# Designs tried in a protein design chat: VH-VL binders against Uncharacterized protein ycf23 (ycf23). Part 3

Target 1, 265 residues: Uncharacterized protein ycf23 (ycf23), of Porphyra purpurea (Red seaweed) (Ulva purpurea) (p51373)
Amino acid sequence: MTISSKISSDFDKQSALKVITGLNNFNIPQIKQMALASEIAKVTYLDIVADTDIIKEVESVSKIPICVSAVKSKELLKCQKTGVNILEIGNYDCFYEQGRLFHSEEIKLISKETRNLLPHATLCVTLPHILKIEEQVKLASDLQRIGIDMIQTEGKSTSISKTDHLSGMIQKSASTFSSTYTVSSKIRLPIISASGISSLTSPIAFLYGASGIGIGSNIRRLQDIGSMVIYIYEVQAAISSNHNIQQNINHSIQSSKISHQLIPY

## First folded at step 4 (VH-VL; framework fv_ecleralimab)

Design h33 (from e4 with heavy chain Y101W)
Fold by ESMFold2-Fast, scan of step 4:
Structure h33 (fold): chain C 265 residues (1-265), chain A 121 residues (1-121), chain B 107 residues (1-107)
Amino acid sequence: as target 1 above (265 residues)
Amino acid sequence: EVQLVESGGGLVKPGGSLRLSCAASGFTFSEAWMHWVRQAPGKGLEWVGHIKSETDGGTTDYAAPVKGRFTISRDDSKNTLYLQMNSLKTEDTAVYYCATWDEGYFAMDVWGQGTLVTVSS
Amino acid sequence: SYELTQPLSVSVALGQTARITCSGDNIGSYNVHWYQQKPGQAPVLVIYYDSDRPSGIPERFSGSNSGNTATLTISRAQAGDEADYYCQVWDSDTYVVFGGGTKLTVL
């Protein structure tokens, strides 16, 4: 990756968090609230619609690095000229609802065109959840060959549980976690898990090989900056807890192995 | 000079077969996706199919009306694209163009002059 | 299958602005390309990626694409602009999709 040291560091530590306002969201007051909440909580970066006026509005309330999302190379090219940090091809969810599908070949061609137009830009590409898992792996491999810097896995939530039980939250994120695990086992690129990720389920994304997570709808549904900040803090705490737990597990395993060395049976 | 030249068109009876060729020059043919597009007399443009470059897998895709009857192939050593047309119908009567893109994926900026195929008894 | 709809014909007075529309569901999420075809000739690309002009195409030709409608605009229309015009997109399921074509008449 050729991005800022903080973004790189957060990815290396498997603790990156982006807040997603949405690639078809042009609600400036809401976007500014989410940007300000993200600035207060010091998230890794913001993912916003590829619109130069909205970039300026976000920059007026936040110094957080900006990622812009679009499905057209030309829109990304316009935004790159403003100095944004990451360009993303995705998120396709809003188009699926409207009957517009993106399959592997179209995504590869958009990705090739974008890389050709922007040889040195940091590019992220979302894998469509409508693809079979084996096709997502093939696409990720092809994108790595094209020179894409990051992959985002897209979830197909098949259950909208209103329960606060952990099992219900896991069910909502199941397709994102499955994709993240399988893709991470086959490619070397950093993976961002998005769609259906919450404070309760975010540690699972990292266990399945993600370097970062994206949170969108759970923040967009909130009515005020204070509530957004509190929610982001909960997600960050869960991420931090995952790191501490992993350190403790690694220590326990190492200690157990030493014990076996000292007491041969 | 970038150029595409179609050949092989002519009169054929319903149920017959015909093979079209497209000779390419002036660009790196082996790296290009190649398309066939047709136009019935007095009608609009209709995409027939494409064949990808070897680097992109060399696979073919076809429009629904011709799927199973037409086959696209290429010979990169001869810089030539082919369209094998089987089980021809009167509705296949058209000028057949070969085309490719270079100004970015999706747009066809290089076209041949076309070759007329007439399916008539 | 994805479908693009164009008006059958458009008339414009010499020196005036012609606008040819291409309608499709969520066409704004596609890259729209435009071709000019004169009688007995192969099509010529006049606009690609919604609004870019190939080398040799006059500035009088411009394009836009938003929502469900893409538009080819020909300013200061000339007699030589009489032709059939086709819009085109790439669709994941149907690949290359052309509109039905619009006959432009310069009066």
Scores: ipSAE 0.753, ipTM 0.871, lowest interface PAE 1.4, mean pLDDT 87

Design h34 (from e4 with heavy chain G104A)
Fold by ESMFold2-Fast, scan of step 4:
Structure h34 (fold): chain C 265 residues (1-265), chain A 121 residues (1-121), chain B 107 residues (1-107)
Amino acid sequence: as target 1 above (265 residues)
Amino acid sequence: EVQLVESGGGLVKPGGSLRLSCAASGFTFSEAWMHWVRQAPGKGLEWVGHIKSETDGGTTDYAAPVKGRFTISRDDSKNTLYLQMNSLKTEDTAVYYCATYDEAYFAMDVWGQGTLVTVSS
Amino acid sequence: SYELTQPLSVSVALGQTARITCSGDNIGSYNVHWYQQKPGQAPVLVIYYDSDRPSGIPERFSGSNSGNTATLTISRAQAGDEADYYCQVWDSDTYVVFGGGTKLTVL
């Protein structure tokens, strides 16, 4: 595992949490509020737009590790030159809304170019939800060969006709979890589950093979730092509770196997 | 020096066939994606198709006007790219270039000198 | 089917700045490459990845790309800059897409 030492511990514990401000979000006051909330809650890292001025603004209010997201290798290179070494090719949702699609070949070319330009940076690549599940698995395999360090799965976009926030979140989560489960069974890289993640659904991501989760729209819709902190705490509590339960179950399973071996038929 | 040299162009009647070759040297051909680009007399550049390296699946993709009529193939042992053109139309009259990426995947910084294909009766 | 639009021709006075545009929906999310082609010759890459220059291309050539428009800028135009210029992107659906080309005339 070659991911940045700044974030690797949380990934190893299957408890990584990133806050996503958005690849198309240039609202400095909002980004600073999200950074401050993330600093208070001690999240694993922030995922922000690939913009050198915004990096400086975030660094002025937070010591949380920074990841920058872009769909262009040169924008990632410019940000890496400022000292940021966690980079993501992805967060395509804003482009889908504009009719701009990303398929496997384009993502592979961007990934190859980015790895070539930045041989030692920590690189994450998002798998597009518009790809069939078997295509996502093949792309993830190809990305592993290219030398990508992490994979992010995303949920299917909700249509403009949907009005219920909860139903939209559930639909996105189901799509993300299906992708996470299938990809995790075939690929060795750590997986980040994003889109539709909340305190209600976050434990399921880890159960299905994720090493980390990303929260974006659910925190961006909140109006103040306090509300953001509370939301992050709820997500972290759900993760911690589920982790302790999984550890206890795993320990019980191991104990059961040992006991069974000691007691013959 | 990185070089691409096209050959095989000439005069052919509508409905006929022609096979173009592109000889590559000075780079690791087997790892490169290869493109065919054409240019009709007095007109702009038009992408014809590409073939991926075997590592990336060795698959081909074509522009709509040539799909089903043209076939791109490669022989990595000979460092040669091919374009098999079938059912040729007068609209296929053009200078055909082979091109590849040397420094950047999305840019074509290596071009052959081109070979002229004339489709007329 | 993704399309790039360029003006058919652009004129510039010797020593002045020429600007050639390439328009496309959300072109700012694409990497734009620019080629120079002189009569009877193969295209030559002059700008790649929006604003990078290949070895041997003078600093008078620069590029930008944002929103729906990419621009090739040629400062201190010289007679030798007369050529056809093509923009190009790589699209997920249509692969390699070229603009129609712009003939630059140095007056």
Scores: ipSAE 0.684, ipTM 0.828, lowest interface PAE 1.7, mean pLDDT 87

Design k01 (from e4 with heavy chain H50R)
Fold by ESMFold2-Fast, scan of step 4:
Structure k01 (fold): chain C 265 residues (1-265), chain A 121 residues (1-121), chain B 107 residues (1-107)
Amino acid sequence: as target 1 above (265 residues)
Amino acid sequence: EVQLVESGGGLVKPGGSLRLSCAASGFTFSEAWMHWVRQAPGKGLEWVGRIKSETDGGTTDYAAPVKGRFTISRDDSKNTLYLQMNSLKTEDTAVYYCATYDEGYFAMDVWGQGTLVTVSS
Amino acid sequence: SYELTQPLSVSVALGQTARITCSGDNIGSYNVHWYQQKPGQAPVLVIYYDSDRPSGIPERFSGSNSGNTATLTISRAQAGDEADYYCQVWDSDTYVVFGGGTKLTVL
């Protein structure tokens, strides 16, 4: 299986955006609203539960490429047969609350299992935030050897109540950014930063080496398609303006360096 | 015909050592992950440890009760798996099985007939 | 450490349906495999990946796995089904975990 040119292009430009409905979300009306909002805003791809009926429902309202998420290779195998674009092992947050933990050896086993069953599929694997950063780096390296195509970093869950929105988002994303930066410095696979990503924090993910970002809870909490579209536009605008600013800064730095070398004594 | 044949079992005294072998045939041994599983008389199955294929690094993992005392190794040129058991205890008395799985399915679909290890004074 | 709990024994009348359970915290998020073992013999894989059957295993054998319970179902039980049955998962901390085993008696 090959990925679409749209996905490849967005990753190469470090501007990929996926909307995450959640690997334990089976609410078809909500998923359809998120899919339609994603279609209107032209996001890079959707990340949905690994369920063949839900894939069909999403395809009925959206042409956006589909990624399915699961923690079991068999569920991914069933969905691959429908022609989805990306298969993801991950989005472990819903299991952490149940006391179910995923460590390196189990993730490598599931990844090896899935790659063996699907030699040509595009595979993404989430690195657990519960691992120390050096363990996440080693896991990412091992996953690269297995033939995984993309890595997703995740944020640390918080139990902090009644915090302001900005503080909460920064706390959740801090772990993701640290992991993204360290992993991106050691491996060559595209990295997607998720958990705690919003319009406020999305530019930081790309500065720390991400090729894409994932937005989940900040869209799922919204009640209507219009609000979802506006929020997605805000995230896309933040990404675009940050890239433009970075290019201008890089140009100014380069120009300043040249000017210094051209001033005669 | 896919087969695993264990050998090397016998009677040993507590604190002694014993080396088990598992001869593999009928499949590509070098690509297979190999397991040791034991079963004490009249009791259930208990995982002992595993070794990955050389292609996947040949790394080993062990169950807590045997970690530090048992060592798993393989010789791909001879299609043979080994279990080196040191500092044996009476609770290590069991039938030891060699097992593997298809690389496309990580479920143990191939088992040997087992070899009995008795640790008694 | 992760634990799988099975009943010690289950009895079924010839031709009736036997159900053997395997309980574990959030076991639905694990791939469950089932093994049949007859006296003096090595275990035989009868169900893998929760519900798939290896070649040679009769359609009477089926499996399910959701929430905290996985189930091996043997319909139209035959005398030859009498054996010990073990469930098994791969766990992050303890690697391979087996249930304690269930002795199935066909009456």
Scores: ipSAE 0.728, ipTM 0.861, lowest interface PAE 1.5, mean pLDDT 87

Design k02 (from e4 with heavy chain D61Y)
Fold by ESMFold2-Fast, scan of step 4:
Structure k02 (fold): chain C 265 residues (1-265), chain A 121 residues (1-121), chain B 107 residues (1-107)
Amino acid sequence: as target 1 above (265 residues)
Amino acid sequence: EVQLVESGGGLVKPGGSLRLSCAASGFTFSEAWMHWVRQAPGKGLEWVGHIKSETDGGTTYYAAPVKGRFTISRDDSKNTLYLQMNSLKTEDTAVYYCATYDEGYFAMDVWGQGTLVTVSS
Amino acid sequence: SYELTQPLSVSVALGQTARITCSGDNIGSYNVHWYQQKPGQAPVLVIYYDSDRPSGIPERFSGSNSGNTATLTISRAQAGDEADYYCQVWDSDTYVVFGGGTKLTVL
């Protein structure tokens, strides 16, 4: 299966950016603000709770492609009927807080069930941070065989210190980068790096093999659409800067090879 | 018509062996995950184990009480599921059902009529 | 070792509503399936994915699943609904887990 054509260009360019409202977020005014900010900034897609009423509310203020997140195939099936662009099995953080854990065999079962019910849907699956990195690689490989279209990596820390927010972000991003690098080296599916991603850390995600990044709590903490747009622009600028640098490096390498051919030994 | 038919049950002494068969028809057996479920006289349903399709690796899984004694296998060319039961105990006395579901649903909507296994005497 | 708990029996008067519960830790995050079994017969799937009905199952049968409790509801109970009912989930550690079963008696 292939990624939906609406998002494939950004993934191919390794510049995809999604804004995450949250699997358990039903705050319609906040979700609409985030959707409108995302529309203004032209992000790649939105990741929202798997709720058909909320999908309609988002569609009323934004044309940005929609991804819905859930842990049950039926919730995803219901939302697919509204024409959403991506279905995601993931965002386990709210369940971890309740003592509910997701392990490899259960995720494979949910993934297989969802793929069987929706043979042509674009499916994303989050790898649980509770799994050792080697287990995440094995799971990603198994998900590729099932026909999953993309993988999301998540951070190991679910806590952010009230006295040191930056420390918490660094812990989350470090875990996400480690998973992203290792999984990317072993599978060919696009990888979304989420949890602890900011304008400062987003270039590193792409250098470690991500095709896209997700931002959530850093946007949800902001009070107004203008602040959200500015933050998204900062993240996009960081992504753009990274690609300009990579282009210059690639050009230098190619120029060096051509020069060698023109100066015979 | 979608159908499962179990056979091979009977009376066996403790420590003995039996092989059950389940003949499938009316659906694409090779793509189906197959289950064995048992029910002791007057008791509830107890899952025994299952086997994935060959496409999904043909992997087998067993409930703790039977692990190491029972083996599930399949022959897709014959549309037949098997349960090899070794080292039988009186606690294994039950009606044994095979069950499956359509590829898109992991809910068991297809069941055989069952075959009785009695371990006694 | 995921465990599903059902009451041993439930009674309902003819034409009234029966409710059969299935309790499990965070069962609302699992897909719950329900089976009806009459004496001497194989089980029949009556509800799948918490609340969906297979073709041929009357609309009197419905389901819900939230928090720690899933419920099978049988409205306008008929004599023919008298049977044992089992809930079932998939659990990655055990794969298939059945509840102990509930005998429904229609008075």
Scores: ipSAE 0.618, ipTM 0.789, lowest interface PAE 1.9, mean pLDDT 86

Design k04 (from e4 with heavy chain H50R D61Y)
Fold by ESMFold2-Fast, scan of step 4:
Structure k04 (fold): chain C 265 residues (1-265), chain A 121 residues (1-121), chain B 107 residues (1-107)
Amino acid sequence: as target 1 above (265 residues)
Amino acid sequence: EVQLVESGGGLVKPGGSLRLSCAASGFTFSEAWMHWVRQAPGKGLEWVGRIKSETDGGTTYYAAPVKGRFTISRDDSKNTLYLQMNSLKTEDTAVYYCATYDEGYFAMDVWGQGTLVTVSS
Amino acid sequence: SYELTQPLSVSVALGQTARITCSGDNIGSYNVHWYQQKPGQAPVLVIYYDSDRPSGIPERFSGSNSGNTATLTISRAQAGDEADYYCQVWDSDTYVVFGGGTKLTVL
């Protein structure tokens, strides 16, 4: 596998979990709290802004593998020089709010320049939710050809201001899951589902083809490390429970088949 | 020595056609994305279009003013880039440069010396 | 259509610092490249990826890019720096976008 050995095992088991502090989040105290909670809960990796000082701050409180996110290859290159080798071409949400859009040709250019500059780094690329699903599939296919290691899907909302928190989360998840399912059916790269993911919706992401999930806003809104750890544990329990259920179903089916094939008397 | 040499420029009447060539040497042309950039007399640089390497799909993209009239193509066996210009207008009068980039970044660090196209009656 | 705006001209005295700006909406989220063009010559890349220099370009040339403005800075200006300067980005919809160019005059 091309994916970093530090995180590949959880992806192979379809149980990868990353905590996302945010591409435009420079709040060091909050980032350190999230990093420490991630260390306590033993998440797969942490996804932070591409900033060398923030990397050092995170490393002071956590040994969890670090992924840095940016929309510019140079920012990723600077961070890679500090020893971080898991890189993401970025969650675009903060830029959409500013009227800055990312379409396929620009994303492929950034991806190709980043891969050329960093031939051996683990590289994840986010598919923009503003693209039609057919365009997302084609972009994912092109990214696979460029040598990208992982794909992240985004969610979109139609009316978040008129729904409560739970309804909004479900709407975002539905969009992310649709993209995840369709893209996973067409490409062989591991997929991370990130938008609208919670303990309630996490199992669905894996059922729809994800190898990993990302959680961000639901942790960022919490005020203390203890609450963050409890939330992460709830997500991990939901993932584990679903894998155990699926494993038990598979074992039951296999046991039935084996018993039927190998009738002893 | 990395080099690009344009040729094929000249005087052509409005509505006419002209094909430009760009001969490449000193780098792996087959892996390079190639650009055409033009500059009208006394004016600034204006991007015309590009063609990707065959490995990246060989797709072409054009600036709005030339889309449907100009066609970019390449012959990797000859290390040559082409610009087929049809339905030429007086506004197409310019020095035409071919340009590309070195591996590792997508900034145009390799340019030809240009070839002048004059569209006049 | 994405647009980059540059001043038409900038003057600098020999040995002083020239600053050429390139303005665009959220230009800080783009990689900005800078080209120098002397009369009758092809453009020459002088800065790429906001602030990196190609081999052969003197350290007097530097760049920055933040918010809505990118800047090419030429310290200790020399007569030979007199040229037109163009900024350039890659955009999702318009692909390659050049600024209008700035004529630098060294007095």
Scores: ipSAE 0.698, ipTM 0.848, lowest interface PAE 1.6, mean pLDDT 87

Design k05 (from e4 with heavy chain K52R)
Fold by ESMFold2-Fast, scan of step 4:
Structure k05 (fold): chain C 265 residues (1-265), chain A 121 residues (1-121), chain B 107 residues (1-107)
Amino acid sequence: as target 1 above (265 residues)
Amino acid sequence: EVQLVESGGGLVKPGGSLRLSCAASGFTFSEAWMHWVRQAPGKGLEWVGHIRSETDGGTTDYAAPVKGRFTISRDDSKNTLYLQMNSLKTEDTAVYYCATYDEGYFAMDVWGQGTLVTVSS
Amino acid sequence: SYELTQPLSVSVALGQTARITCSGDNIGSYNVHWYQQKPGQAPVLVIYYDSDRPSGIPERFSGSNSGNTATLTISRAQAGDEADYYCQVWDSDTYVVFGGGTKLTVL
């Protein structure tokens, strides 16, 4: 029904930031490093694999709210029983690498089953980048009807950019921004923009209608907690700067309206 | 008691038509997705198609071998599922089952006993 | 089109454990259901969502699903377990997909 009170404030402020350890990441030392970096930087929440032992490991080093990701409702149900109440169907990148694709009908079935099993959990669903934009809008509309609480948009990698990391990141961002803009213009659900998100691109996500952003591969590639914390700080600074700019624009618009009211025709 | 009962099977010549019915009882038919599954003599199970509940759009999907020839429909006021089979081929010879599942878990836990369709000259 | 592969037959001695496999690309990311079919009868659901048992199905029946292989396990095999077994998944492109079936013989 409603976004968890643990994270809703940052979504309401259009400044939510989650760190994604990965749906297929069972590397406990790396996950704990990412969790500790997230705790130091005070991110909105963590998005981890749906595994009850990994939840316990993360809870041992972090108080940051936990979201678990899976493509199967029963895995989410098992994790919810440990007290985790923020759940995601998505983060399909690891399956795409293996040739496993997810389309609208399958995602709706998983979403319906998950909502049926967990009537009160906060549910997020990722829209596959493989869907045409109009199909993503239709899927988001169907998900809203099912009672999903938020949507995540994703980007895609291209073979052209695999030898140039920056080019690849921009390519992924372009895809997720296109989806975010179109879906946000048609759907009322909060949107998390993920894939290719960095300090360079995060302000654009919010300008295109996102309420939050997710960062994954750009953190996972880093080797130590300090580097992860610095990277998160850079993203947070970019979000804060964008928020201040947006507030100034809103004030200017409001001031113009007041001025207009004082000079009647 | 939850039950599905198929009827309408029989002998039909190639190129002919036949309509199967499946009478449902003991559950909320109008909320259920309904499936047709067939089994040729001595062969395995083969999905034919399904129809969603009206709440989920009442839409249909078909397996490639029957698409364009078979039509699935439902009458919720009569708790009855239909399979209209046109342009029948000898390869369509099979026992035809209707089946359904709990809306939540989507595993087929309710099956009829089947009705035999024989397509022969 | 998505395909599921099962062995044509499996034999098990009375009282021993039978294992019937169902192979498919990334099948671990699908929910696998298992059906038992005895001669002249309709299929009966024995395992759903990889490892759950419907009411009335004995604990001797269990399931697992990981990577490219799902397995139906029947412990303490009984003569009455002799049947054809089918795995099934739901796929977004092909909808309902059944395996070819495995004939279980209890020796």
Scores: ipSAE 0.518, ipTM 0.769, lowest interface PAE 2.4, mean pLDDT 86

Design k06 (from e4 with heavy chain E54K)
Fold by ESMFold2-Fast, scan of step 4:
Structure k06 (fold): chain C 265 residues (1-265), chain A 121 residues (1-121), chain B 107 residues (1-107)
Amino acid sequence: as target 1 above (265 residues)
Amino acid sequence: EVQLVESGGGLVKPGGSLRLSCAASGFTFSEAWMHWVRQAPGKGLEWVGHIKSKTDGGTTDYAAPVKGRFTISRDDSKNTLYLQMNSLKTEDTAVYYCATYDEGYFAMDVWGQGTLVTVSS
Amino acid sequence: SYELTQPLSVSVALGQTARITCSGDNIGSYNVHWYQQKPGQAPVLVIYYDSDRPSGIPERFSGSNSGNTATLTISRAQAGDEADYYCQVWDSDTYVVFGGGTKLTVL
């Protein structure tokens, strides 16, 4: 395991949160707003397009660790030469929109190329949602042999309408959760759940075996830094809910018993 | 010096069989992915298939035109790659090259000189 | 199946710049490799990963890859550059894919 010390603590605590600006996003003003919001909220790391100029722009407004995403080993190598040492092969959604698909053999080739070129970099690989679950498990096993450090699971992306926002959010994350659970039961690498993750669904990702979550479109759709910060805070608050809920209930019950004990019936 | 030398080419009748060999030297053959690429007279390069290193599973993949008829294998103790060609057709007539990579990128920077296979009656 | 299209031939005058294109759907998302082949000889890798040169390949050879077109550029063309040139990618479903080849003539 060569996970960067800059982010490993949050992964070990199963509380890692990354903000995803997008593999095909070159909108510098928007990326800088997302980076600044992430800096204010103190997220674990940023996942940005593999572009050396954009790395410099992000560094100008944020000290948050940077991960770059690409589908080509050379683009990752160029970015690593600027000092970025957290790299991801994926996220494939923008290519699916263009009719470009990625299957197991090509992903293994890109992963092996990248590991050979960068023996000590922290590497994450996204498992395509277009693969059947059993194919995703086999791919994850092969990636572990290649020496990949982390796996990211994808979910099928769908539009969320105002009339069924909650149902749409649940549907979008359902395949991500299924993949996360199945892969986590078979593979020992840390898993990042991305696609359809929000304050409503983020606690479930960790219950299904994720060590981290990725939030993209739900932040990208917001118009200003303040709204982005508030949304991130809501997600962060939700991440801790599974352990705190029972503690708060128990504390409330105990507090009531203490009061009752002091005031006789 | 890194080198690949093909052998075993010749004239064979349609429906016949032929086995090509590729002798490797000057690099760690056992860790290399090996390819067969062919070129029909006056035509372009066409990938035939590959075999991965034992470390990467030793699996084979083939181009559609040869799948089920050709088999790629390797003998790491002899640093030799093989192409077993069965049920040969006239359209299999070509110079057959073995190729690999030495620099650690997955572009074919090492090629043999090729061996000619002619399938005709 | 994935296909790469190259022009059948390109002519360039001595000392001028030749450009050989390789077209494919979303080829910019692939790593493109280029091979030079002279008559009766095996192919020689001249560009890998879109724009990198192997040891021994002169700086006159350069490459680019964006959108639907990859380009091999040969500046200050020399008589010894006459050859067939092939582009190549790795595809998820078809594995190794070569372009049809371009014959470069130096006038």
Scores: ipSAE 0.726, ipTM 0.853, lowest interface PAE 1.5, mean pLDDT 87

